VH-VL binders against Uncharacterized protein ycf23 (ycf23). Designs and how they scored, part 1

No score or structure here was measured in a lab: all are predicted.

Target 1, 265 residues: Uncharacterized protein ycf23 (ycf23), of Porphyra purpurea (Red seaweed) (Ulva purpurea) (p51373)
Amino acid sequence: MTISSKISSDFDKQSALKVITGLNNFNIPQIKQMALASEIAKVTYLDIVADTDIIKEVESVSKIPICVSAVKSKELLKCQKTGVNILEIGNYDCFYEQGRLFHSEEIKLISKETRNLLPHATLCVTLPHILKIEEQVKLASDLQRIGIDMIQTEGKSTSISKTDHLSGMIQKSASTFSSTYTVSSKIRLPIISASGISSLTSPIAFLYGASGIGIGSNIRRLQDIGSMVIYIYEVQAAISSNHNIQQNINHSIQSSKISHQLIPY
Positions, changes and structure headers below are counted from each chain's first letter, unless a header gives other numbers; antibody chains are not in Kabat numbers.
F, E and O are the ipSAE of ESMFold2-Fast, ESMFold2 and OpenDDE, as the mean of both directions, binder to target and target to binder. V2 is 0.75 times the mean of E and O plus 0.25 times the DockQ between their complexes.
[cut] marks letters that were taken out.
Atom coordinates printed by the task and the answers are left out, and those that the model quotes come from them; centres of patches stay.

## First folded at step 1 (VH-VL)

Design d1 (framework fv_diridavumab)
Fold by ESMFold2-Fast, scan of step 1:
Structure d1 (fold): chain C 265 residues (1-265), chain A 120 residues (1-120), chain B 111 residues (1-111)
Amino acid sequence: as target 1 above (265 residues)
Amino acid sequence: EVQLVESGAEVKKPGSSVKVSCKASGGTFSSYAISWVRQAPGQGPEWMGGIIPIFGTAKYAPKFQGRVTITADDFAGTVYMELSSLRSEDTAMYYCARDYEGSYWYFDLWGKGTTVTVSS
Amino acid sequence: QSVLTQPPSVSAAPGQKVTISCSGSSSNIGNNYVSWYQQLPGTAPKLLIYDNNKRPSGIPDRFSGSKSGTSATLGITGLQTGDEANYYCGTWDSSLSAYYVFGGGTKLTVL
């Protein structure tokens, strides 16, 4: 594995948490608030837009490891030259709103180009929710062969969904968890579950095979640093509870001379 | 089956420029990259550069940086290579080649080549 | 100069086995997949091997590839007269100027 030593411990413990500011978010005051909240809460890493000026702004208020997200290898390369060495190809939601879709062949193209340009960087690739589950599995397998270090799953958005906020969150979570479970059963790479993740649903992500989770819109909607910190703490508490439960279960199974995971790979 | 069709042979004077085209029937936005590879008489192939249409930017080999320009008219499915300040040493066969999976790591599909002769 | 080094020529009799080497560095062969191309006189190069050891459809299993460290090898068994050609290795170079490189070529003569 070529995962950065700055973040690898939390992935090994299946407790990684990243805060996502957004691939097309250039709101420096908001990004700084999210970075400060993440620093206070000691999240695993930040996932921000691939912009060298914004990287400097974040570095001025936070020591949390930085990941930058883009869909163009040249933008990732430019950011890597500033010292950032955790890079992501994704998040596609802002492009879907523009009528732009990313399919398997194009993502493989971007991924191969990026790995070739940056042979030692930690690379994460988001699997598009528009792909059938079988296609997501095949893409993840191909990405593993290319040498990608991490996979992120995303949830389906729906403009047909009614105004019920809770049902929308459940739908997004279900989509993300189904993808996470199926992909995790077929590949060895760490998986980050994103979209629809909350303190209530985060334990389910880990039960379904995730090594980490990403939270974005639920933090971006909050108005102040204090509220953001409280929300992150609630998510971290849920993760810690899940980790302790998993360790206790695994220990009990080992003590019976049977050792296996609840969710197989 | 996709084919790469290159423009016809060119005879140019020293100091002029040449623009060669390569037409692919793979559609306007596809998961492929098109590279230009030249081969002087009796020599091996030399990668000049390539373009990934989705990025809108070209990559060039150091030897050709500043003299070669590769562009794509993705709507028409055509890639162009323009080489300026021609010298007799630029006399070569010029191939366009497609990376089957669009990664620049191998060239599965090749054009037949365009002969460029630089003479006074 | 050529970044990838190949022997300028190799020769063998029909039915024999030949190997063609390609030597590079960690920035090219060491970190990237290697391809092999066959060029018959008057034709464009043709892909023989990609991803170190994979064959495209239509390439007979007499052709094989391998990679170890910073070197790659093309193997041809059951040598045939029609195998007379120039053979080139190729790979991406991941150094600061990132570009595709070909070997200098090996002329195969079937005696």
Scores: ipSAE 0.005, ipTM 0.407, lowest interface PAE 15.5, mean pLDDT 81

Design d10 (framework fv_diridavumab)
Fold by ESMFold2-Fast, scan of step 1:
Structure d10 (fold): chain C 265 residues (1-265), chain A 120 residues (1-120), chain B 111 residues (1-111)
Amino acid sequence: as target 1 above (265 residues)
Amino acid sequence: EVQLVESGAEVKKPGSSVKVSCKASGGSFSSYAISWVRQAPGQGPEWMGGIIPEFGTAKYAPKFQGRVTITADDFAGTVYMELSSLRSEDTAMYYCAADYYSGEEYFDYWGKGTTVTVSS
Amino acid sequence: QSVLTQPPSVSAAPGQKVTISCSGSSSNIGNHYVSWYQQLPGTAPKLLIYDTNKRPSGIPDRFSGSKSGTSATLGITGLQTGDEANYYCGTWDYSLSAGLVFGGGTKLTVL
């Protein structure tokens, strides 16, 4: 695997957090605000559009590792030349409404081409939510054979409700969790859960087998750096609480075993 | 703006090889992938393959894999296409075509074409 | 033989509108953007439409593109004698190892 050392630790601890600006987002002022907020909060990495000028803008305000997202291997190749070495094939949501759909065979071909063009890059591939769960599992297995380093699951992107934003996020996260759980049971690659992930749902992603989470729309809707930082802190606190609870459970189990052994029958 | 200038017409014997060139004029290859597309008389265009000159990475259509080699000379600003084991059905107009680094789904610029005639 | 199917010819009078179809499958048009090219006699193809329905700078609004399912359509309104040419559709086909494919062409005659 060619996973970056800066990322591997957070993934191993099941605490990786990426901030997603969006593969169709070219709003430089907003992207810079999100990058600066991410730098302040010390997130694991940023996921931005595959654009060399935007990479330079982000690098001017942040030292956080950069991942670029695209659906074309040549766009990723161009960005890799600037020194970015974490690359993602995915974030398909912006294409679905344009009638551009991604099927398993196409994703495998893009992935093979990207791996062949960039043998040592860290590659992430998103599994389309439009695929049946069985198709997502098969695709994930095929991607593992191709040499992909991590996969991202996504939720159904049909409704961030205009009357109730939170209900839309809950619906989106439910499909993401279903995909994450099923895929994590069948493959050994690190899984990033994205789409519908919030401070409320992030601990559940890790319980369902994720090694990392991605947050995007909940940050993109915020208008200032301070609000973005506070939101990221809330997500990080939720992740930390989950780990503390798990550690306490493990300790309690170990303590029970010791007590049992010290009381012979 | 980029203009693509191709080498001159060729007349070849069956079984021989032909090598045609494409040079950028009025710009550079740094923002482009260059493809070779041929068109036999009365037929539609047929994509043969392409290269990203900046990286030297080539990709070929399955029909031509093993017979076509596409290379780039970064210092000369020239892309080459060599087609081997020529047959009469290889008689066609050969175009170089450019797209931005957007993935070969369409071509913004075309050369004027080079005629390759295969005859005994 | 072309991967994408177009009618070999179409005819219309000046001022009329004409449509040219391009039929494929789920591995190409069904999941990908479609481009259209105009080729005047003795010239290289010229990009008319990209990303299914977008026009390059300099292409008049008379030219339009669309797709439905596995078929795409090029529309030309206000037909002019200068529109007489061959028209080709193009798209990406992942079943052919992510290769670019074209239609066989449609000859538009302005009567």
Scores: ipSAE 0.065, ipTM 0.608, lowest interface PAE 6.7, mean pLDDT 83

Design d11 (framework fv_diridavumab)
Fold by ESMFold2-Fast, scan of step 1:
Order: structure tokens, then C-alpha cells, then sequence
Structure d11 (fold): chain C 265 residues (1-265), chain A 119 residues (1-119), chain B 111 residues (1-111)
């Protein structure tokens, strides 16, 4: 797919990490703290609200590539005019809280409109967790035909997701992992796994077929840059550990092939 | 979900133009691709062009580029196809059709409008 | 000629199976999804198959589609007299500008 050269290397390595400030987050001091922490930790990119003033504020403290998120093509177009070329239709969590649901036809409409307005931008589209798995697969397939460059899977929130205990973190990310696994088995677009992703669960996302992960609420709840940096480092360490495991698996497979050649069935 | 109603039959002289309308109802009109497809007597269908009303930009088959104009009136829920410099070989049934599920094909068709070009 | 090539006719008896081919190029079938349409006399075309091998609601499973390289096929099993119709393949051509193209058509006669 045609992913921006600014971020494509990390996707190719199955190690992409984005920090999500939220499409309804207009808290400039917090966004700047998250941006600076992301700059220090050298994350792949930032995913921020589609607002031209906030883009300028982020650019003042960080050189990390910027992605903007919105649910209206005109908001994305306005931000693209400032030079941002990584765009996302998604991050629906705030709308679900307001009772607003997004269904396949509406998402396809917004996606077609956005691609038509911005034929060369890198476009990511979030699959709503409210859709049945079969519907998410169908939507992802349709988005691929529209020319979308990457898919984001999301999880659903429950009251238990407020806990920092492992069981609550697993529950929060369970639907995201299920969606990631099923979609990745049917679609060839890169997948970003988000919602409920933490340092504990990050390796699982990649094993389920993700090329990248997004972290949001677990960073936003932290109160200082130092704590944010430490947390991002923990996530990056978990991603690195997963790569070391994959290298060991690859080596084992190579050894098995030699064995088969020497002792054929 | 959507239904398409086309304007009535037309009889035109060579060299004139014809404008056929297609009114959509029962669905999300502005978001659906609407195509114009013609079929001459005894021949197969031929795609002329299409438009998604919300974008306002039409796509045309190379054969019709410069002679066909497809426009949408989103407020009225209507798509128009205007064919100029008519010749006898333009005598055909003209269909509007839409893609309601992003099939990359056409699942809902109008009944067709007969256009006859005679001297 | 049509950009997509189909045999002009095919025939078989009730209960038999037929296949209808559709040949294109790398700019159309080779990179895009194929649809199939059934046209009964005096009616508009009806979508039978989309996305190479998927059926719209209400289309019986005796109709099937497949694609390999730059060619597609429509399969019809358990032929019925009501299947007598013209069949057209269709797809987008991604050359200079995108445009939709239909095959030349195949007349199916159920003898």
C-alpha cells in the first residue's frame, strides 16, 4: 500500500507505534506534553485532533510525523492544506459516549469522499467495534477497494477497563485483538491495533497480525512528561521483545527445514 | 433501499441534444454512485459515465468524453445525463443505475428511457 | 470490439452445468473485482455476482463466480428454463482514468 515514507519503515518492521491524543481532545498543554514525550521516545507518529491551531502547537515542540483524526472529510481537507498528509477517519470512542453510532455505509461514504478530495494522502480508517466481526471484514474489504492505505481496529469499553490490573487490560483489548486477527486473515492492508493497548498487551497485537499499535488513554492519564516517556519506553521494550521472539522463531523454522531435508518422510 | 425513476421517452432530430433525468428516492442519495448505461437495440450495455452527487465530479467512458455531461442536483435528489450532437446510432435505451453496497458494480437499476434519433 | 471478451453463446439441457468465460487485461480484470449481470428479455440487467465470487441477497447458490489472472468465469449448475438470458461480465478499467466496462455478452439457451 502507499503509506507515507515518514512512517513506512516502522510498519515494514512490524514495530509501528503511534500516540493518540484523541479526536475530541483540545487541551493544548496536555497535547504538547504528549507530543514532547513522543519526541523524546521517538515514536513513529502522533494521532491528534483535526485542528490547524493544534497542529501548529505540536509542530512547535516535536518533529514526529503528525496524523490528524476526524469523522468529517472537510476537517481532514482543512488540515491537509497545512502540510499534514497522514489522515484518519476514526477514533469513535467519544461519539459512542454521546450515543452516536457509525455504521458501514456512513464510513464508506466518508472514506470515498475523503479519498476523492485527497487522492494522494495516506488514509487510515477505524473499523467500529459495534459491528459484528463479519461486518468488520466486509467493511475492511470495501475500504481496500476504495483505496484506503491502512485499517485501525478498536475495542469496546466496559466498567472493568478502568482497572490497571492485567485482567481489566486484557478485557479492554480483547475485542481489538479478535478484530485484528480476523481482519488480518482476510485483508492485506496494514492494521493498527488500538483501544486497550498497553505495554502488557502490545506483543499480543503483533502476534495477531498488527503492523502497528496505538496507545491513548494509558498515556493521557499520566500527569507529567517523565512518566509518559517511561511508559512509552516500556511499550517500545515490549515491541522489541516481540521482535527478538520472532527472530528466534525464524531461526527455529530454518533449522527445521534442514532437518526435513536430511530425514525426509 | 434506493429506487430510481427516469424521465419519459424522447424523440430527437440529428444534431440536437437530449437531457435525461434520474430521480432517486428511498436511500442516501448523495453518497451513492449513479451510473448512466445505454443499450442499443440488439446490443449489450455500454457504460457512459457516473457521478457521486456529494463529490460533484463525474467520470466518463473515453468514447463519450466531450459529448456527454453528467450532473447532480443534490437538493432535488436528481442526476442528469445530457448527450449532444445526436446521431442515429445514439438510438438506445438509457438506464441510470446505482451501487448501494459499494459492489463496484450496479445493483439497482431504473426502468430505462428510450431515446430515438430520427430525421 | 468489447474490451472484455465473452463467447457469444452457450447452450445446455435442464439440470446440466455451464460455464461462461470473460477475458480481459491487467488494467481491468487483472487488478479489479468482476461482476456478473443477468438480463432477461425486455428488462434491465440484474446483478448476479459481485467481488468476483459473492452473491447478492436472493441469488441462489447454483450461480457462482471465480477469477484467475486476467480471466473470470460464471458457473451455473442445475440449469432451469428460466435461466435463458444474456449474461454480461463487468469491471472497472484502471487505465488513464477509471471507467466501467461490460463484456460483449453471452446468450444462454436452455434446450
Amino acid sequence: as target 1 above (265 residues)
Amino acid sequence: EVQLVESGAEVKKPGSSVKVSCKASGGTFSSHAISWVRQAPGQGPEWMGGIIPIFGEAKYAPKFQGRVTITADDFAGTVYMELSSLRSEDTAMYYCATDTWDYLGMDVWGKGTTVTVSS
Amino acid sequence: QSVLTQPPSVSAAPGQKVTISCSGSSSNIGRNYVSWYQQLPGTAPKLLIYDNDQRPSGIPDRFSGSKSGTSATLGITGLQTGDEANYYCGTWDSSLNEYYVFGGGTKLTVL
Scores: ipSAE 0.000, ipTM 0.390, lowest interface PAE 17.3, mean pLDDT 81

Design d2 (framework fv_diridavumab)
Fold by ESMFold2-Fast, scan of step 1:
Structure d2 (fold): chain C 265 residues (1-265), chain A 121 residues (1-121), chain B 111 residues (1-111)
Amino acid sequence: as target 1 above (265 residues)
Amino acid sequence: EVQLVESGAEVKKPGSSVKVSCKASGGTFSDYAISWVRQAPGQGPEWMGGIIPIFGTTKYAPKFQGRVTITADDFAGTVYMELSSLRSEDTAMYYCAREGYDLYSYGMDVWGKGTTVTVSS
Amino acid sequence: QSVLTQPPSVSAAPGQKVTISCSGSSSNIGSNYVSWYQQLPGTAPKLLIYDNDKRPSGIPDRFSGSKSGTSATLGITGLQTGDEANYYCGTWDSSLDAGYVFGGGTKLTVL
């Protein structure tokens, strides 16, 4: 099994939640606040910048499993040597802001290099939103052959956020939901939906085939640990509510089947 | 530390082919991409192509597609570059150069000393 | 012609600072990391800067790199006579499917 036992249970239950501090975020006080909030709320794991000193800072305040994100195999290898064994190639948003784009072939090469260097690590790879949906499916299929353990879908990168209306929030996550739905219909790897995910839209990600969600900017904008914890609780409650509804439906179906089996003739 | 060693100088006639080798000394190519770069007298460097030996993946510059073939032996100890249909314009110093783990992000950090290929009759 | 444009020469006195520019397009410098190479006469190029602004082990901090949009710059402070060399920028070009491209080179003369 390549998925880390530390996080696999939540993925199996289709309820995984990661808090993303950002692969270009080196603000130690903020990262520690987010780590403490995550520890209190018992999220599935943290996704932080691939930096060995920041790993130590997070470990000093939280026992939540750590994932590190980078776009270079050497940076991931360096962090893995400290004991972190959940690794992500991506998140590309900060590089898009700098005009740097990632192509399918480049992502496959980085993924092959990383898997070869780290045969037993849990590896997640982000599919770039700049790829057409059919290209994302093709890339995901190739990544599955390489031995990648999880796929992350992303929303469209934007430099400016100008609205807090529900329709605006849905539009920001539309790319992530579209790719999640299409990829999940063709690929059997667990999918993390990230970028534009909020407490209001979290259940939709799971309905479209995600096994987990990532939340970042909606927590980073909050001013204190208490506010962060409350927000995470709201997300978890929304996920749990959707799961309970599905369980009730399944129970009703099973009860009906049993009744039919008991009728003699 | 690792060094890259190219094969000896070659003199070839037009229309023939040349095959240059690049061997790692003090290490292997297991974690690296290897590029072939040439430099004609008085000119700047020109990238020909590269290989990631452990994956067998090759990329060629459009100018050389159809004429260049880059290969590696088992265990990624030696990388080869074969250039066919030679012309006098192919007279140059030929270097192999190593990139880090990421073919597209890192620069070429270790270079061989170069092999002179002269194409004349 | 070279895909990336550099000035053919720059000059300054010992102890001064120079900058060498490298101009490209959105498909190369605009989309990818830039490296800089130093070449002394009769030698192979030597990596001086990678990933826009990082130095390999052994390269003094007098050498720095930066990138803005479709242009990159190599900075050298505290010039020494041993810095006389040709300098080349290089990057991947996305339009050529992982084709690496070099600048035409800049000859640095110290004094």
Scores: ipSAE 0.000, ipTM 0.387, lowest interface PAE 17.9, mean pLDDT 80

Design d3 (framework fv_diridavumab)
Fold by ESMFold2-Fast, scan of step 1:
Structure d3 (fold): chain C 265 residues (1-265), chain A 119 residues (1-119), chain B 111 residues (1-111)
Amino acid sequence: as target 1 above (265 residues)
Amino acid sequence: EVQLVESGAEVKKPGSSVKVSCKASGGTFSSYTISWVRQAPGQGPEWMGGIIPILGIAKYAPKFQGRVTITADDFAGTVYMELSSLRSEDTAMYYCARGPEYDDYFDYWGKGTTVTVSS
Amino acid sequence: QSVLTQPPSVSAAPGQKVTISCSGSSSNIGDNYVSWYQQLPGTAPKLLIYENNKRPSGIPDRFSGSKSGTSATLGITGLQTGDEANYYCGTWDSSLSTYEVFGGGTKLTVL
């Protein structure tokens, strides 16, 4: 198995769910609330900032597997030494606001160095939304050759009108799903869709070829653990509904083929 | 377009240390490897080490391991090379050079910093 | 010591062709791309060839590179007086602690 045995089962079932606290989020009380909600709901894993003190805080309230996110191999290496073995290069959104862009060559350089420093760690790499879809496909292929274990797709920022949150979410989702579908048709690695994901849109991610989904801002905006748990349950229920729908579709297709095959004249 | 600007010449005594800087302007700096290559009078180039500023991880040639330290200030766009326990054989021209991490070439070079070790 | 072996000198007249060899081992030239650098007196080295046989923008096609096994060659046709310089090959060594290595250099004299 190329990905950690702690999370691989949910990926194999095309039902993986991670909760993302953010690679620029150092708010310990909020992170602990999200960790506890994730523990109650039994999500697949947590994706937190690459900080050894925050890892310790999360471990105090949750047994859920931990993934740490950073853009510097040094920070990932430091966290791996504490026992965390699921690592992500990404999430780039916070850097885009600072005028910092990540292009294919830079992502490959970071990925090669991280893999060389950590030959046996589970590595996920986020594909930048600023790349054209053809460039994202090429980058994903190159990352597969480097030995990366998982790919994450992201959506475009749509913050032109901050009062129209629904349209922004739909636009982010469309971008993420387009990338997920195209990349999944070209590579063998599991894909995580992580922008514009909600209970409404999560089934679509899996239909487009994702093995997992990430939820971040929709959880971080909530005020209490109970609300976070309810939201996670809604996402999990939507994922389960997708499996039932897919089974019904497959059954209908098979039934049609049998009927066609049995036409006597 | 891409320019690497090195600090000025240094004259040092044996046993001291020297710190040379390389400031990059124009083009992509942080995602490339910035290396330090020295050239003693009448000799060929000798790779000392390099750093990818965005990763914050430096690699060193075996000959210099333990004596050389390469660091980067990504915000300032500056890479530093410090060489300790100086000997007369460390008298050389010290270049910074930019290249892709795993490609075997340096596409831009600084003009060089002369370091003279004498008593 | 230089890890890559080059002839110390080569000479030819204007308009002629010269080749400069660079010999290494499996862990360096054998497994990796080779680059070539031109160094005029008093200047920093300048990239001439990268990835065995590619030229940067501004380098004339009179300069060419090739690689076979653990050896590489730099070719210069239509030799000009301005080509008089030291030439160095370079590559990565894939041994423990991967690092860049250079040849000892070849002085090209245009007579």
Scores: ipSAE 0.000, ipTM 0.395, lowest interface PAE 16.6, mean pLDDT 81

Design d4 (framework fv_diridavumab)
Fold by ESMFold2-Fast, scan of step 1:
Structure d4 (fold): chain C 265 residues (1-265), chain A 120 residues (1-120), chain B 111 residues (1-111)
Amino acid sequence: as target 1 above (265 residues)
Amino acid sequence: EVQLVESGAEVKKPGSSVKVSCKASGDTFSSYAISWVRQAPGQGPEWMGGIIPMFGTAKYAPKFQGRVTITADDFAGTVYMELSSLRSEDTAMYYCATSEDYFPTAFDIWGKGTTVTVSS
Amino acid sequence: QSVLTQPPSVSAAPGQKVTISCSGSSSNIGNDYVSWYQQLPGTAPKLLIYDNYKRPSGIPDRFSGSKSGTSATLGITGLQTGDEANYYCGTWDDSLSAWGVFGGGTKLTVL
């Protein structure tokens, strides 16, 4: 329906940033470190596993809005009853590793179930990277009709390319940006670009039509809160720099259009 | 293939309420969304609301919010629509209709309709 | 008033083709699938077209549908006297969160 007022401002500004702890991550000490780093850096929201105990732990160290991710509507409903109203069907990477794939019909069914169980919650749905781009566009259109509030694009699994971290990141980014660009040209919903996002690649996501970005593995691999905060600050600085450049371009274009208007006698 | 059987005609006074029923076939009840659509004399159809019995979730058109209640009895395979604070302009034919999809793009199967007349 | 706009009437002779238009907005026809319904006097509406152009089992191929932008059309070829009825377009409306919004109807007269 409507994006939560807790996070909508950053989406309107095309500067939303979420930190993703992971759909299969139950490491409470690590999750709390990521939550505290996110609180210090004032990210838009956190995306955590749909677990009521972990929600409580995160709330103990952070006031950042919480989004929970799951692939079962009942898990999302359970978490919503604790007061969390930002929900995501997605973050499929752990299932791909298990040989479990998600196709359009199943995603639509879960999405319909979730929206019907939770008419007023903010719902985000991840488009599977295994779908052809044309299928991702059709799924996004169908999800818009279902009443989903946000779409997340994802990149290809790094398990296919484990030889080089940089190569894997580039591969994921390329896949995510292609999806983001194509989907954003066809639907009106805000898009979150995730997978392979860093300070280097995050400005490109917004140029390709994203309203927000998700950062996961690049933060999870860091060993301490300070390193996590610095990394988030670098991403935020890159986003801010991009917006300043875009504003200057838009202003120049607008000024040029005005100056070229014919003035009647 | 599937049949919807609606309750009989009703005559009600202004200010009262009416409760209409719609009985659907067995397994169809768990796989379909069921809507209530009314049609006043000489007017087009007007969606009032619907329910997905499997989830117990009802949704209402803004015009009827606060006056209409749609419920499902899974055991009886029946959906009910109750409309309160009746006015003369509520005089209409009331239909229940199904769709195979939980988010319907069309209404596939319609009941024959129940006449509700509101008069003093 | 109705959410979707249809012409109040249309007429043609037996064997001819007729087209019925339906106009909406970006929150309904622009974003969602369109359905069409036939209603004979004293009967419930009958689904003719769903998902813009698809026909349910038992609906002859002389009934067709199409959609462009925020408008949709129902086409009927080879008109028969039995086609004389009211026709309604319907769709989902995102802004109202309504599973159905309908046009005011078009009365088809076969002369």
Scores: ipSAE 0.005, ipTM 0.408, lowest interface PAE 13.9, mean pLDDT 83

Design d5 (framework fv_diridavumab)
Fold by ESMFold2-Fast, scan of step 1:
Structure d5 (fold): chain C 265 residues (1-265), chain A 122 residues (1-122), chain B 111 residues (1-111)
Amino acid sequence: as target 1 above (265 residues)
Amino acid sequence: EVQLVESGAEVKKPGSSVKVSCKASGGTFSTYAISWVRQAPGQGPEWMGGIIPYFGTAKYAPKFQGRVTITADDFAGTVYMELSSLRSEDTAMYYCAKDLGYEWSYYYMDVWGKGTTVTVSS
Amino acid sequence: QSVLTQPPSVSAAPGQKVTISCSGSSSNIGYNYVSWYQQLPGTAPKLLIYDDNKRPSGIPDRFSGSKSGTSATLGITGLQTGDEANYYCGAWDSSLSEGVVFGGGTKLTVL
């Protein structure tokens, strides 16, 4: 496992946060706003479209580590040549909206090709929500054998229709939690929970075994940098608060066991 | 491994419609794209359209748009292709095929049905 | 008329090598991946090559694909009599409102 030293500390602490601009987002002004908000809030990294010009634009306004997302090995290779070494095969939500699905065999194929082309890059692969849970576990195990460094889980929608946007977000969160929990119980790779993640749901992702979370649509819908920064702060606060609560619960459980052990009966 | 089973041969009169079915078995039906491809005697294949049953999303080749309708019944595990206003030049073998395409703009067909003969004669 | 152009026929002796060309435009082969299909008489087409140069499981390494600009090539080495068939190239074509287009086919004769 070779996670980039630029982001590994937050993954080790189970507190990694990435901001996702979108695999199909070429809106330079919006991407720059998201990058600036991410720089102010000091998120772990940015996940942007695999485009060399957009990488340069982001680098002009932010020092946050960059991850690029694509579904083609060659696009990832082009971006890696500019110095980006955090790469993702995935974030399929935009393709689902276009009626395009991804299955285990093609994901394994692109993953093998990408690892062969880029033996030292940090690679993340998204597990498609359209796969049954047991198929996602099998795919994750196969990806671990291929040498993938991280897994991203995603949520689902029963429709690509914009009229059920709220229902789709709720559906995505539920699916992401199920996948994260089941996959985390079966593999040792760090898991990033994405799709439908918000300040309300981010703590739950970590309780279900995630080492990091991704937020996208909830940032992209905001109109200004200040609102984006405030939202990211809310997510970070929720993560920190939940970590403290979990530690207190664990301490209480241990204290109860110790006290019980001291009773001679 | 998915298998595709097509409905039996059809003989139709000009001006009528034909509806061909394609039943998937042995794999996950709803999450693959299913294409309809026809081949007239002595000619090459011609893509008519495709559907992703899970989303109900269909795409049609421009030549057939307005005459072809592709639908899916997830409960029956079946995709249908209906072609209306039949002419003698619609006489062909009609195939359904499963796509494991790599990008949203690609349909490559890795599993094919055996084909349904449709003959249009008066 | 087919959108992609293939030679109508090609022939060679057993054990030899052949190549089958497929010519398109920037809106199909130039931008999108190419697939190749083998069709034996009386059967459905069978996938030989996808994503320009990849083989499905079960396809021998005698079959290969390549692409340069707006043209693709299917290569067959160590020809066998069982390779006699029609061969078709296919690709997505953006100029036709995003549809799959096929070549006219090439009949391979093993003499």
Scores: ipSAE 0.000, ipTM 0.422, lowest interface PAE 15.4, mean pLDDT 81

